# VH-VL binders against Probable ribose-5-phosphate isomerase 4, chloroplastic (RPI4), part 2

Target 1, 266 residues: Probable ribose-5-phosphate isomerase 4, chloroplastic (RPI4), of Arabidopsis thaliana (Mouse-ear cress) (q9fi13)
Amino acid sequence: ASLSPEVSPLLRAAHHTVDNYVKSGMIIGLGSGEASDFAIRYLGQQLGSGSLHNVVGVPMSARSASEAAKYGIPLEYYRDGVQIDFAFHDADAVEENTLIAVIGRRRSSQEDDYILKQKSIVKVADEAVFMIKEEQYKAGLEGSIPVLVQSLNWLAIAEEIDDLYLGDAEVWRRASVENEGPLGGDFPIVTSDGHNILDVIFTTPIRSLADLATSLDKIDGVVDHGLIIKTRCTVVIAEETVVRSVTLQTSALEGGVRTYGQTLQK

## First folded at step 16 (VH-VL)

Design Y2
Fold by ESMFold2, look of step 16:
Structure Y2 (fold): chain C 266 residues (1-266), chain A 122 residues (1-122), chain B 109 residues (1-109)
Amino acid sequence: as target 1 above (266 residues)
Amino acid sequence: EVQLVESGGGVVQPGRSLRLSCAASGFTFSSYGMHWVRQAPGKGLEWVAVISYDGSKKYYADSVKGRFTISRDNSKNTLYLQMDSLRAEDTAVYYCARQEPFTWGYGYFDYWGQGTLVTVSS
Amino acid sequence: SSELTQDPAVSVALGQTVRITCQGDSLRSYYASWYQQKPGQAPVLVIYGQNNRPSGIPDRFSGSSSGNTASLTITGAQAEDEADYYCNSYDSSGNHLYVFGGGTKLTVL
């Protein structure tokens, strides 16, 4: 049935995520974005009321850390050896059935520094949730895929990617200001780790994000990319009238290969 | 710090119009459903109207339908109630209220303004 | 019309337990929320869902529901609990129509 249709979809998805996936005693990866901000606020309320206790947050970005501090969530910063029970995060898109998520599409320069940390925390967590709007969940995704590359070799890497996807994608170096053209102008993004970001902008549907990730991973000088493949993953989809979730299911008979997600009504 | 501050109340003759405002701060106004609830002197609470987060859906109690119009300006974080063809029965304190969602229900009114008094008398 | 019915008044001795009830057809389908109102003040949410308390509400407040009835229970009533109490529920017959009970005045003796 319709659950608070007067409230925005992402606010509903955030409440659903905290209510169904966060338990007392967890160490939680705290995502970045609009839905994550709402989830962090609501988690803080649940700690303050006593409905949840002994939760520690691991922020994925400065934005996540700031939001968590505002609402009184105890923080621990990510490092080798920290266990993360669960993570939630905003995704820009999710491929239907495979649940491969896209993160890191063009935002502010400050968000660009956190693409790797966001991906690392999601991958290390035992379980993860991506919160998205209905239109962001589909097969045949289009649009940009951010690729982190060595800065000294960026042009050769961009040319290699362009050759691989000729006719299907354009490759642009991300600029710190908008409208700087495909080379990134006078002020290209350089992350704190010294990487450029290439936006691989697909104008035709991508057949398989898994194949795309594999192809990008094989390119010398590609550090990482904005595709997240996570075995234990749920996608919380905010539709206009309902919030639903889809989980990735692996059959023992199929040897752990990816299977289509199963839509779950709460 | 969530705040809701109503204004625009006053004394008005039957048949006239009045516009109420509710200034919101301390939260992402454009993501929340907003309500008007009224209370006649010495009486209980009566729900009046709701507007969805984006303004696309509006619903009214039967007692005010056709006479009252709820609206919002998300760029100004302001909720409005235009009250036309006012009657003596509309005399009340008018509250604005924020709707927080509930995963297993239709939500609840977690923050209220302090109200603005509308008196309709000849 | 779809109404929520509450007893208009109830009394409790200091430190004793009191139950305030709310009945209506909408409560077969939707949870109630409960609001406390002291004279000259705006209502304050005290219980939502079946038994959820917002931050800052004492744990002596609890809720329950069954059939077409919701209840607010105050265990160990204190003088500060003296107030009017309203239930609220969604009523889909009017499409997004929200309905309040008539209110219960709680007196702490």
Scores: ipSAE 0.645, ipTM 0.853, lowest interface PAE 1.7, mean pLDDT 89
Fold by ESMFold2, last read:
Structure Y2 (fold): chain C 266 residues (1-266), chain A 122 residues (1-122), chain B 109 residues (1-109)
Amino acid sequence: as target 1 above (266 residues)
Amino acid sequence: EVQLVESGGGVVQPGRSLRLSCAASGFTFSSYGMHWVRQAPGKGLEWVAVISYDGSKKYYADSVKGRFTISRDNSKNTLYLQMDSLRAEDTAVYYCARQEPFTWGYGYFDYWGQGTLVTVSS
Amino acid sequence: SSELTQDPAVSVALGQTVRITCQGDSLRSYYASWYQQKPGQAPVLVIYGQNNRPSGIPDRFSGSSSGNTASLTITGAQAEDEADYYCNSYDSSGNHLYVFGGGTKLTVL
C-alpha cells in the first residue's frame, strides 16, 4: 500500500525525488518530461514557502525552462565549468541491472534539439535521478535508440549502423513530419548544432546497452547518442503501490529496493 | 492557475437525485486524487468521498455510502458526484478538493473550489 | 470511525500566542493537516505534515504533535487570523477515510 494511493505513481515519484535529493543551496539540473514537470512544480512550491532556499535551476530543455519560469525557480544557463550538484530527468527506458538510461525517444519539435544538453547536464551533475514508470524498467530493451550524426555524411553512417545490427534493427532518419519514410523526407530534423538524428529501431531485445554505446561511439561521424551511463545515479521507479529506488551497488541496507514513506509512530 | 469550479447545486425534494460537477483547470487532473467535502449550514466540514487519479479506486464516508457515487472523466477534466436518495441532512455546500501527495503521509487538500449549495427540502 | 476532537472556541488577545488542539487515536499513526475558513469562503490549507507551511502562509503559523494530539500555534495573532480552524487526518478504521475535526472558532480580541 502506498501512502498517497489516490495520486498517480509518477506524481509520487516526483515528490519523492525532490523530498529526498534536493537541499537548500543546490544548483539543480532540471529535467524534461511529465515527472520532471511535477518535480519542478513541487520544487517551486518549496521555494515559495521557504522550505527550500538558495536553489538555482539549470534547465535541460525549453520545456524545463518554461516550467521553471512558471513556478518562479531562479535559472542559470548551462555553460562550460558550471557546477551542478544534482539533476533529475525523465528517462524513456532504463536497462535493468546496469541502470543505463535511454533518452530522446520523445519525438517533439522542441525536444529533438536538447538530447545533447540533457545528456551533458546529467553527466556533469554530482548525482542524478532518473524517474520512470514501472514498464520502462526492463532487461532486453527494444525500440528506438536516437543517434546524433554529422548531417553531411548521414547516409553512410546510417548504412554502417545498419550493417552492425542487420536483422535486429532498422535505421531511420528522424523527420519533422511523420510518415516520411526511412530517409526523413523533405524536412529531416536538423538540430541547432547541425546534426541529423538517426533512430536505430530495435525489433529484437538489445543484449547489452553498454556494448551498443561502445559500438556507436566508435563509428566515424557519430556525434553522440541517447544512451546515458552514469555511475552516481538512482533510478526512481514509479510503481502502482510503492515508489522504488535502485542503484548500481548492492548492500544489506539497500538491497536495490526502497519503499518511500510509511505511517509514523510519534 | 489551479481552478476548481463546482456546479449542479440546487433545491430538491427528499428521495430525489442530483448530480454535481467540478471543472478542473491549470493542472494535470488525471494524476491527482480528487475529493468531495461538504459543510451543512452553520456546521463543520465533513469529508464525503475520494476517487483515485485513474478512477479505479473509490471510497466513501459511511453517511453517504450506497447513496452517492463519485466519478471522473479525465478527458474532460471533470469530477462528478451522483447523489441519490437525498435526505434533509444532505443539505450542505459541497466542495471539490485536490489531493496533493506527501512523501511521509496521506496527503492534504491544497486547492478547493468555492462550493455549490445543495438544499434538500419539501 | 475514529473522531477528531477540537475545542469549539478559543480566544486570543491581539499580538498574543494561541494554540488550537486536535485529539484522536488516528493522530498516533498519521499526520494532521490544518485548514482555515473565513465566513462565506472555502477552506485554505495552512499546515500539513506536522509543521510544513504552504507558500503564502505567514510564519506565525506552526504545527506540532505528540501522542494522539496535533496542535496549531499562531504566534503574534492578528485580526485577520479570526476564523474557523479544522484539523484533518487519514483514518484506516473505516476502510480508507479522511476525517475532519469539529472545528475551532478563533476570536481575536
Scores: ipSAE 0.665, ipTM 0.860, lowest interface PAE 1.6, mean pLDDT 89
Fold by ESMFold2, fold request of step 17:
Structure Y2 (fold): chain C 266 residues (1-266), chain A 122 residues (1-122), chain B 109 residues (1-109)
Amino acid sequence: as target 1 above (266 residues)
Amino acid sequence: EVQLVESGGGVVQPGRSLRLSCAASGFTFSSYGMHWVRQAPGKGLEWVAVISYDGSKKYYADSVKGRFTISRDNSKNTLYLQMDSLRAEDTAVYYCARQEPFTWGYGYFDYWGQGTLVTVSS
Amino acid sequence: SSELTQDPAVSVALGQTVRITCQGDSLRSYYASWYQQKPGQAPVLVIYGQNNRPSGIPDRFSGSSSGNTASLTITGAQAEDEADYYCNSYDSSGNHLYVFGGGTKLTVL
């Protein structure tokens, strides 16, 4: 009722995100992807009209920087110790209830180099929003989880991951060209930091992204992965006719066990 | 930067057909709702039709329902209006307009074309 | 029920404040948007929502709404503000419509 069905769901989600979470004076982490592109354009429009002022963007990728420059958003670049008030980003999937986000599924070769930077900016921001399509917000997520690994030992690392998830996932070395098979062919992705990317491709539902993250973090030679655990976050879900948001809240239980809680926002 | 350019207007006899086009550039056409709005000479604006971003939903003013068909080709960034069974009352400048969403409403028309004149006379 | 009513003409002295009104039942449920049109030109959006201004529109333009009425206010009217002004609103009667008011001719004296 509050949204026009005539525009795409991601365009509505992008407007919702800027309108509800960006304030004048903020340093904003600028995400990468289709919804982030719309949000950056709209933010630039709000700065140009004077509805927002004194906003500085911290781009998560070369694409984010290019979009921000196109729409006149002043930029600062990410470095250790930077203060970021808020960040928005396209998530590829989000686990229901925990709001653990997946980033870095294959989009283009130019985005592969920024998985760590995107994750770092989201994690250091005081608050974050993940914008996501409705079908990728659920329990029991499937599909690829990107894992950055040391290039020299990649095969041993891939075999260890494969053994942990035999029957549930396949492990593929990401190639810089299409259809190179699970070993990544002659031209595997090598990031600017010298890492390969392993795609851990689940064909059965993942029971817990938190447990997956813990298991991956324990493997020698895993540098990082595309799972983001962010306690101060909101997921903005692009539904066909409405925009829905879900925010984490902490609940205490008898005996001192903390669990994540959720509220829906209209 | 954003541009909308209508074409296909002209003089036509009552009962005949005419097809208008609107060429879009400078934005992601396939994400926006698109509208036709007309203005008879010396008169006010009249909303005519809307098509959703993916073409799946189409709505028309009662004055044109059953005679006009809105369509789009997202691969060509082009909006169309097929006007059949034209009447003298359809004489107007026809504008295409882009619908920008509004978080708390149904959106608004932030960019308009220059218009193309359709004259229906015997 | 699906009509938006505007006064056909309003005058303002240069530098003074003028208010252009738009009334209709749809405005109890849906925000108006406002469009300026000069002779021989396409309409230009000047206000949307209750009081949102697009980039490039002077801050002398503002909007408000109450009940079934939306208003466009121009403070410190300039000669270039002389134009026709139209309100528009979504209307759920008749299925799914976007309705314009009849327009108001603003004359700046």
Scores: ipSAE 0.657, ipTM 0.855, lowest interface PAE 1.6, mean pLDDT 89

Design Y2
Fold by ESMFold2, last read:
Order: C-alpha cells, then sequence, then structure tokens
Structure Y2 (fold): chain C 266 residues (1-266), chain A 122 residues (1-122), chain B 109 residues (1-109)
C-alpha cells in the first residue's frame, strides 16, 4: 500500500533509505540536497534515540556537514584510507537500467565546489543509494552534464566538446552570476581547486551515459564530470504513491564474479 | 527548533464560522502532512482532519465532514482550519500536529502546537 | 471496527511496572503510536511503531503489539509519568482516518 501518503515523496524516500540501508557501526557518506537533508536529520534522530549506534558520517559537502552537525552526527572528513560502508546522495537524474547518475546540476556554492568530492565518496563507498524524483529516472536523458576543466584551456576544451556533440548539445561555461551567456561572463565559477565548470547541455536524448563518460574522460584538460558510474548502486525513486527502489548488484562466486541485471527493491 | 503555534480561537455563537491558523517554523513545512486534533473540555483527543504536503489530498473525521475545510499556504508556512456551521459539540482545544512518516506505517504525530480554544455558545 | 478501546484509569506504585493497553481491529494491520498528555499541556509522542522511542523519551517506556492489542509499558514508573495516555492508529474503515483511543489516566502512587 501507499504508506505515509501525506508526506512528500522525497521525505518518504529519505526515511526509506535510512531504514533499509543504514546499520549500526557504519561509516556513512552523507550526501547533499533536499533528500539527503531529510536523511541526515532522520539518521540523527535514530542515533539520539539509540535505535542506531556507532555511526560516523563522512560529509560530501559543507551543506551535508552543517546538517550533520545540527543533528549531532559524529563526523569524520574524507581522506585517503577512510573506509566508507555506505553512501546516500541526491542525484539530479539517473539513467534507466544502467543506474548511471548525474550530479552537479544544482548551482550553489555548497554544490559547485563539491562535485569531485561527492563523486569520490560515492565511488569509494562499498554501496551507494541515489535518491531521486520519479521524473528524473528515465532512459534517454537530456539536459546539462557538468564537466570540470582546467581553467587555462577552458575555451579549447569547450570547443572540442562542442565538436563532438554538434547538433546535440550546447556548451556553456558556468557563471557565478545568472544570465552571463555561454562564455560565463566576467565572473565564471572557479572551484577551490582552480577549475571551471562547463555545462554540456543536451537538447536531444543522450544514447549512453557510459559512452559520454568515456568520451569526456579522453579529452585532455577535462578533470572530471558529473556522471557517476557505481557498480554496487541502488536508486530510491520518490514516486507520488510509493517509494520504489532499483538495484544494480553483483553476486560473487568463489573464484569469480557474477553480475545480475537490475532488481526491483522496495 | 520545530514550532507549531495555533491562533484564531475564541467564543462564537452556534451556526457561525471561525478560521484557525497554525504557524509552522523550524522545518520544511511543504514536505510534511499536517493534522488538526481537538479535545473537548474534560474529554479525550479526537482526530479532525489531515492535509497532504502539497494540499492535494484532504481527509476529515465524519463528525466534521462537510462543515470544516483544512487548507495550507506553503509560501507562508501556515496550516488553516475553516470551521463553518459551528455547533456546541465543536467546543474544544484545537491542536495542529506534524506527521512524521514511518517506513512501515502511516506515520505519527511527532510535534504538536499548544492548542487554541474554540468555545461555541450562545 | 474503527474504535480504539483503552481502560479509563490505571494506577501504579512509584518504581513499579505498569502496562496500558489499546484494543481495536485496526491494530491487526497498523502500528499504534502513543501520546502522553499532562494537565494543561499538549500531547507528546512517546512510542511509535512496535517499540520506537523518539529522542528524549526515557528507556523505561516501551511498546509492544499482538493481535488486535497494542501496549505501552512503563518500567520503574516515576512521578513525572503521571498523565493521560492515548493510542492512535490509522484506520481504513472510514476511508482514511487516524483514530485515537479514549485515553488512560495513569496515577503514580
Amino acid sequence: as target 1 above (266 residues)
Amino acid sequence: EVQLVESGGGVVQPGRSLRLSCAASGFTFSSYGMHWVRQAPGKGLEWVAVISYDGSKKYYADSVKGRFTISRDNSKNTLYLQMDSLRAEDTAVYYCARQEPFTWGYGYFDYWGQGTLVTVSS
Amino acid sequence: SSELTQDPAVSVALGQTVRITCQGDSLRSYYASWYQQKPGQAPVLVIYGQNNRPSGIPDRFSGSSSGNTASLTITGAQAEDEADYYCNSYDSSGNHLYVFGGGTKLTVL
């Protein structure tokens, strides 16, 4: 049945994620976004009541660190050698069947500066959950794919990307102020690592996010991008009447590895 | 942190109308289901109505159906109860309550306001 | 049916254990939540689900359910536990209702 139908789908998805994937003793990557904020709050409540214990959070952003501190979640900061059992994060979109996630479409200082860190934490975690709205789970995704680039050569890199996707995408340098045009105006975003962000804006469906990721990775001067490919991944889909989950997981055999297709988890 | 503050209670004559407000703060109001619960003097709690997070679904106790209208303005973080055709039996303290979801159930009322008194008398 | 039945009053000696029960057909399908109300105050959630305590609710409060009955147990009752206690449950019999029991007045002797 449709449980707790009076609350928003993202709030239900956040509770579902904590209740089904978080266990006492875990080190957890704490995502950034509306659903992650709800999940962090609820996790803090579960720690305060004693329903969960010995959980340590690894925040993906200043936003997630702030939320975790507000709710009394013990924190450890991401660094080499930190083992992360599980991570949850808001995705902006997820490609159906492959579960490749898009992050970094939300423009704010608490998000722009953390695209790389969010991606790194998700990929390092043993298992990850993306929480998304129903309309963002589909095949043939369109819209922006953020690409982190070296700032010195940004225009040449942008032109190379534009040539690869001529007729399918526009390439815009992300500005710190709205409506600055495709070149990003006088005040382009510069991350704390000194990178520009190029928004590769697809106006036709992207055939394969995996192929897009491969193509972007081959471009000299591309540092990274907002496509996350994670082998142990579940997508928790915030539908209006239910919370649906889709998982991509590997069955390990002694001496080998077997991969099954997606399963529907609720 | 989370606060719910009811207002608009008072003394009214039978057959008249009254509108209650519940001002919410300290949480993302637009994501939560909201309820009205009342308590007649010396009596127990009676559930009155619920409204979904976006206002699209509304449900009422049989005792008030057709006379009361629950509504919300998410831009003002305010819950309302429009009470028409008031009767003496509607005399009660009216509480607003926030619904926290529960993965294995229909949720529970984790925060309550202090209540506002409605007295229906001649 | 849509009715949740509670005993109207229960007494417990200070430091002793008490159980407050709530019975109804809806409890076969849906968990109860329990609310404490002290005189002149708004209700406060003390138990939800089978035995979940919100932050700030002491461990002496516990919940259980079996069949059509939910129970709130207070072990080692304290003077501050003297209050009215209400159960609540979802009930589909009236097309989407949240029903309260009649309440139980707990006196701590």
Scores: ipSAE 0.648, ipTM 0.858, lowest interface PAE 1.7, mean pLDDT 89
Fold by ESMFold2, fold request of step 17:
Structure Y2 (fold): chain C 266 residues (1-266), chain A 122 residues (1-122), chain B 109 residues (1-109)
Amino acid sequence: as target 1 above (266 residues)
Amino acid sequence: EVQLVESGGGVVQPGRSLRLSCAASGFTFSSYGMHWVRQAPGKGLEWVAVISYDGSKKYYADSVKGRFTISRDNSKNTLYLQMDSLRAEDTAVYYCARQEPFTWGYGYFDYWGQGTLVTVSS
Amino acid sequence: SSELTQDPAVSVALGQTVRITCQGDSLRSYYASWYQQKPGQAPVLVIYGQNNRPSGIPDRFSGSSSGNTASLTITGAQAEDEADYYCNSYDSSGNHLYVFGGGTKLTVL
C-alpha cells in the first residue's frame, strides 16, 4: 500500500524524486510541469531547513526559473559546457521497457519556446528522472509527438511526415490559439528561434519510439522533436497505491520496483 | 503564503448540527490530504478525520464516526466538516491541517489554521 | 487514542538539554511528527521523520527514534520553548488513523 495515500500521486512522486536523487552539492536541471513544480517547492524547503545545501538549479524554462526563485533556489542558467549532475522533468508519456520519454505535448506559449532547452538539459545531465502518472507509462503509445521544424518549409515537412505514417497519424501545425485546424490558423506557434511545431498525432499504437525518432531525425528541415532517449534515467511512476521507480535494468528484468529509502516500515 | 482559515464555529445545543469550513489558499489544494483536528478546553489534540486529495477516501476517529462527515470542494479550495448529533464532549477548537507527504511515512501536518471554537451547551 | 504515551510534564533549566518522549506500538513502523503549541495558538510542526526540521525551526530541536519510542530533544532550551509538545503517528490497526499523544507540558525554569 501507498505511504501518504491521502496526497496526490504526483505530489508523492515529486517528494520521492527529491528525497532519493538530490544530494547536497549538486547542480540540478529543474524541469517544468505540475510534478516539477512540487519538486522545486520541496527542494526549496529542504534548502531552507538546511537538510540540503550547496544546490544550484539550472531551469529548463521560465516557469522553472520562476518557481525556483519563489522558493529561494540559487540559479545558474543553461549554456554550452555547463555541468549538470541530475535533472528532473515532467514527461507526457514514457514507452514501457525502452523508457523513451515524450515531452512538449503541453500547449502553452510559456512552454513551447523551451522544448529544445528542456531536451538539451535532460540529455546533458549525468542522470535524469522523469515523473509521470501511471497511465502515461505504457507500451504502444498514442497521441501527439511534437516536432520542431523550419518555418519556411513546414508544409513540405508536414507532408513528408504524413506520407510516412499514412493511416496511423495526422500532422497538425500547433497554433497559438485553440480551434485552428491542421494548418494552425492565422496564429501558428513560432518559437524564438523561428521554428514551427508540428504535432504528429498517432491514432494507432506506435510500435517503436526509437524507430520514430530515427525516422524524424532523417527528415531535412526537422530541427528536433519531443522524444528523449537517455540511458541513465529513472522513471518515477505516480501510481494510485505506490510510487514506483523504473530503470532500464529494472525494466528489462522485472518491470517494477518497491518504494526505496530510509524507513522503519516493513 | 499557505493559509488555512476555519469558520462556522459557534454555540449549539446537544443533538443539533453544525457545519465547519476551512478556506485554503497559496497551494494546490486538490493535491493534498486534509485533516480536522480538535482540542477540548484544557485538553490535548485529538485527530478527527482525513479526506484524500480527490475526496474519494474518508476516515474518521471512532469518537465521531457515523456523526461527522468530512468533505471538500476542490473548485472552491474549501474543506468542510458536517457535524451531526453533537454532544457536549464535541466542545473544542477545531483546526484544519494540511498533510505534507513523507517518502518514508504517512506524512505530517505542516500547516494549521488558527481554529474555530465549537461549544455544545445545554 | 491511548496508543501514544507521553509524560504529562517535564522541566528544564534555561540553557540545559531536555528530552520529551513518545511511546507506542505504531512507532515501530511509522515515524512520529512533533508539534509545539503555545497557549491560545495553533500547533506548529517542529520535527518530522527521523530528524527533519521544517524551515524556520531552530537547530536546537532534534528528533530520534528507537524501537517503539520517539524522542524530541531541545538542546540549550530557551524561554520561548515553554509550550505543550505533541507527537503524532499513523496507526494501521484496521481503522486508518492518525493518533496524537496526550501532550507534554515543557516548563523552562
Scores: ipSAE 0.606, ipTM 0.843, lowest interface PAE 2.0, mean pLDDT 89
Fold by ESMFold2, last read:
Structure Y2 (fold): chain C 266 residues (1-266), chain A 122 residues (1-122), chain B 109 residues (1-109)
Amino acid sequence: as target 1 above (266 residues)
Amino acid sequence: EVQLVESGGGVVQPGRSLRLSCAASGFTFSSYGMHWVRQAPGKGLEWVAVISYDGSKKYYADSVKGRFTISRDNSKNTLYLQMDSLRAEDTAVYYCARQEPFTWGYGYFDYWGQGTLVTVSS
Amino acid sequence: SSELTQDPAVSVALGQTVRITCQGDSLRSYYASWYQQKPGQAPVLVIYGQNNRPSGIPDRFSGSSSGNTASLTITGAQAEDEADYYCNSYDSSGNHLYVFGGGTKLTVL
């Protein structure tokens, strides 16, 4: 069982991430989402107390930048060629064993502009941590995979994707309001770069996120998608009774050793 | 800014009931464990009760078990303490406190309210 | 039971070093946290874990632990450090309780 069982699993996962992966002197990609907000707050506390020093944040979104500013984290803004030692981010889901992460499922219309930046920062970082809820770490993932497409030909692109996954997925253009139907209504999302977002909604288990990413990348007019393949990453899984971590780099299962008030993941 | 504000204290006769409230703001209330801690006049701090972030687990000090009920309404960001069968020894200032987790321990109370006084007197 | 025992009172001369101790079987397994309380005020966290200091707490405050004992040390005590100090820890007896020590009144002379 975890220490601090009275707090939410995501709050524990955020503390675990900062405590185990952030070191003084790092340039850190600051993710977006509930667990990332907790991690940013806690990182700011560690800087303010002097327990960590010389940490600079690179925010993945306006949300991340706002949280970091609130807690006094020095910021450097993302640009090509920036060095990032470590990044943490909330994933919507992670495929078991491959650790391929899904990001960009709808949370807020203001976050739609940051899917590409979030993916870019995670991929540039030397190492990354994805924080997820236990139920989102599994094989055979279902649900939405966001795909950024050129807006001019969005319907043709949507039809091509629909044909590839007939019977397994529905393709909906993301709208600024909920439930506007599969075409996105009168007010579809258009990102600041001029892209539409297609939500590819799987109702059957996806056999391989790697194959899905490959198939999407081959489609003319697909700009990018919400699947992140990162070889140097760890997934911090927020379970009800423990914080568990899984890594491709080491594959070691971390276990807690209770000596003086400590229990870590297993 | 994290704020915790207790209310509902007052003077009450032994054997009666009283409900305390703690209004929380400035943080994601539904993710934190919440505690009640009391202090009798001229005495030390006494831990009273804890409720988990989702309200599913509740634990009480032996001195209040069976008489006090801790609860929370996460939609209102409010913690409660229902105090039944009050006794003179329950006279105290009652504080609510937020539990911050600690990777290597059971956590600690990083924010406290200013307290509300309960006086049980015949 | 897993009581936490503190001396009721200690004194320190202005500018000198003082150590406030907290003893109990639970401290073999769980870190203490330390709280300062001035008259008429709510407690304030000053130390948690082995030696973690929250932002805004002066660096003259430090913590340590060994065996069944946790200590709060104030190096170069100042007049504003005069207060009651409480330790808190998780109860190792399996009752899922959070226990405070009886408190130590620190007088700065």
Scores: ipSAE 0.625, ipTM 0.849, lowest interface PAE 1.8, mean pLDDT 89

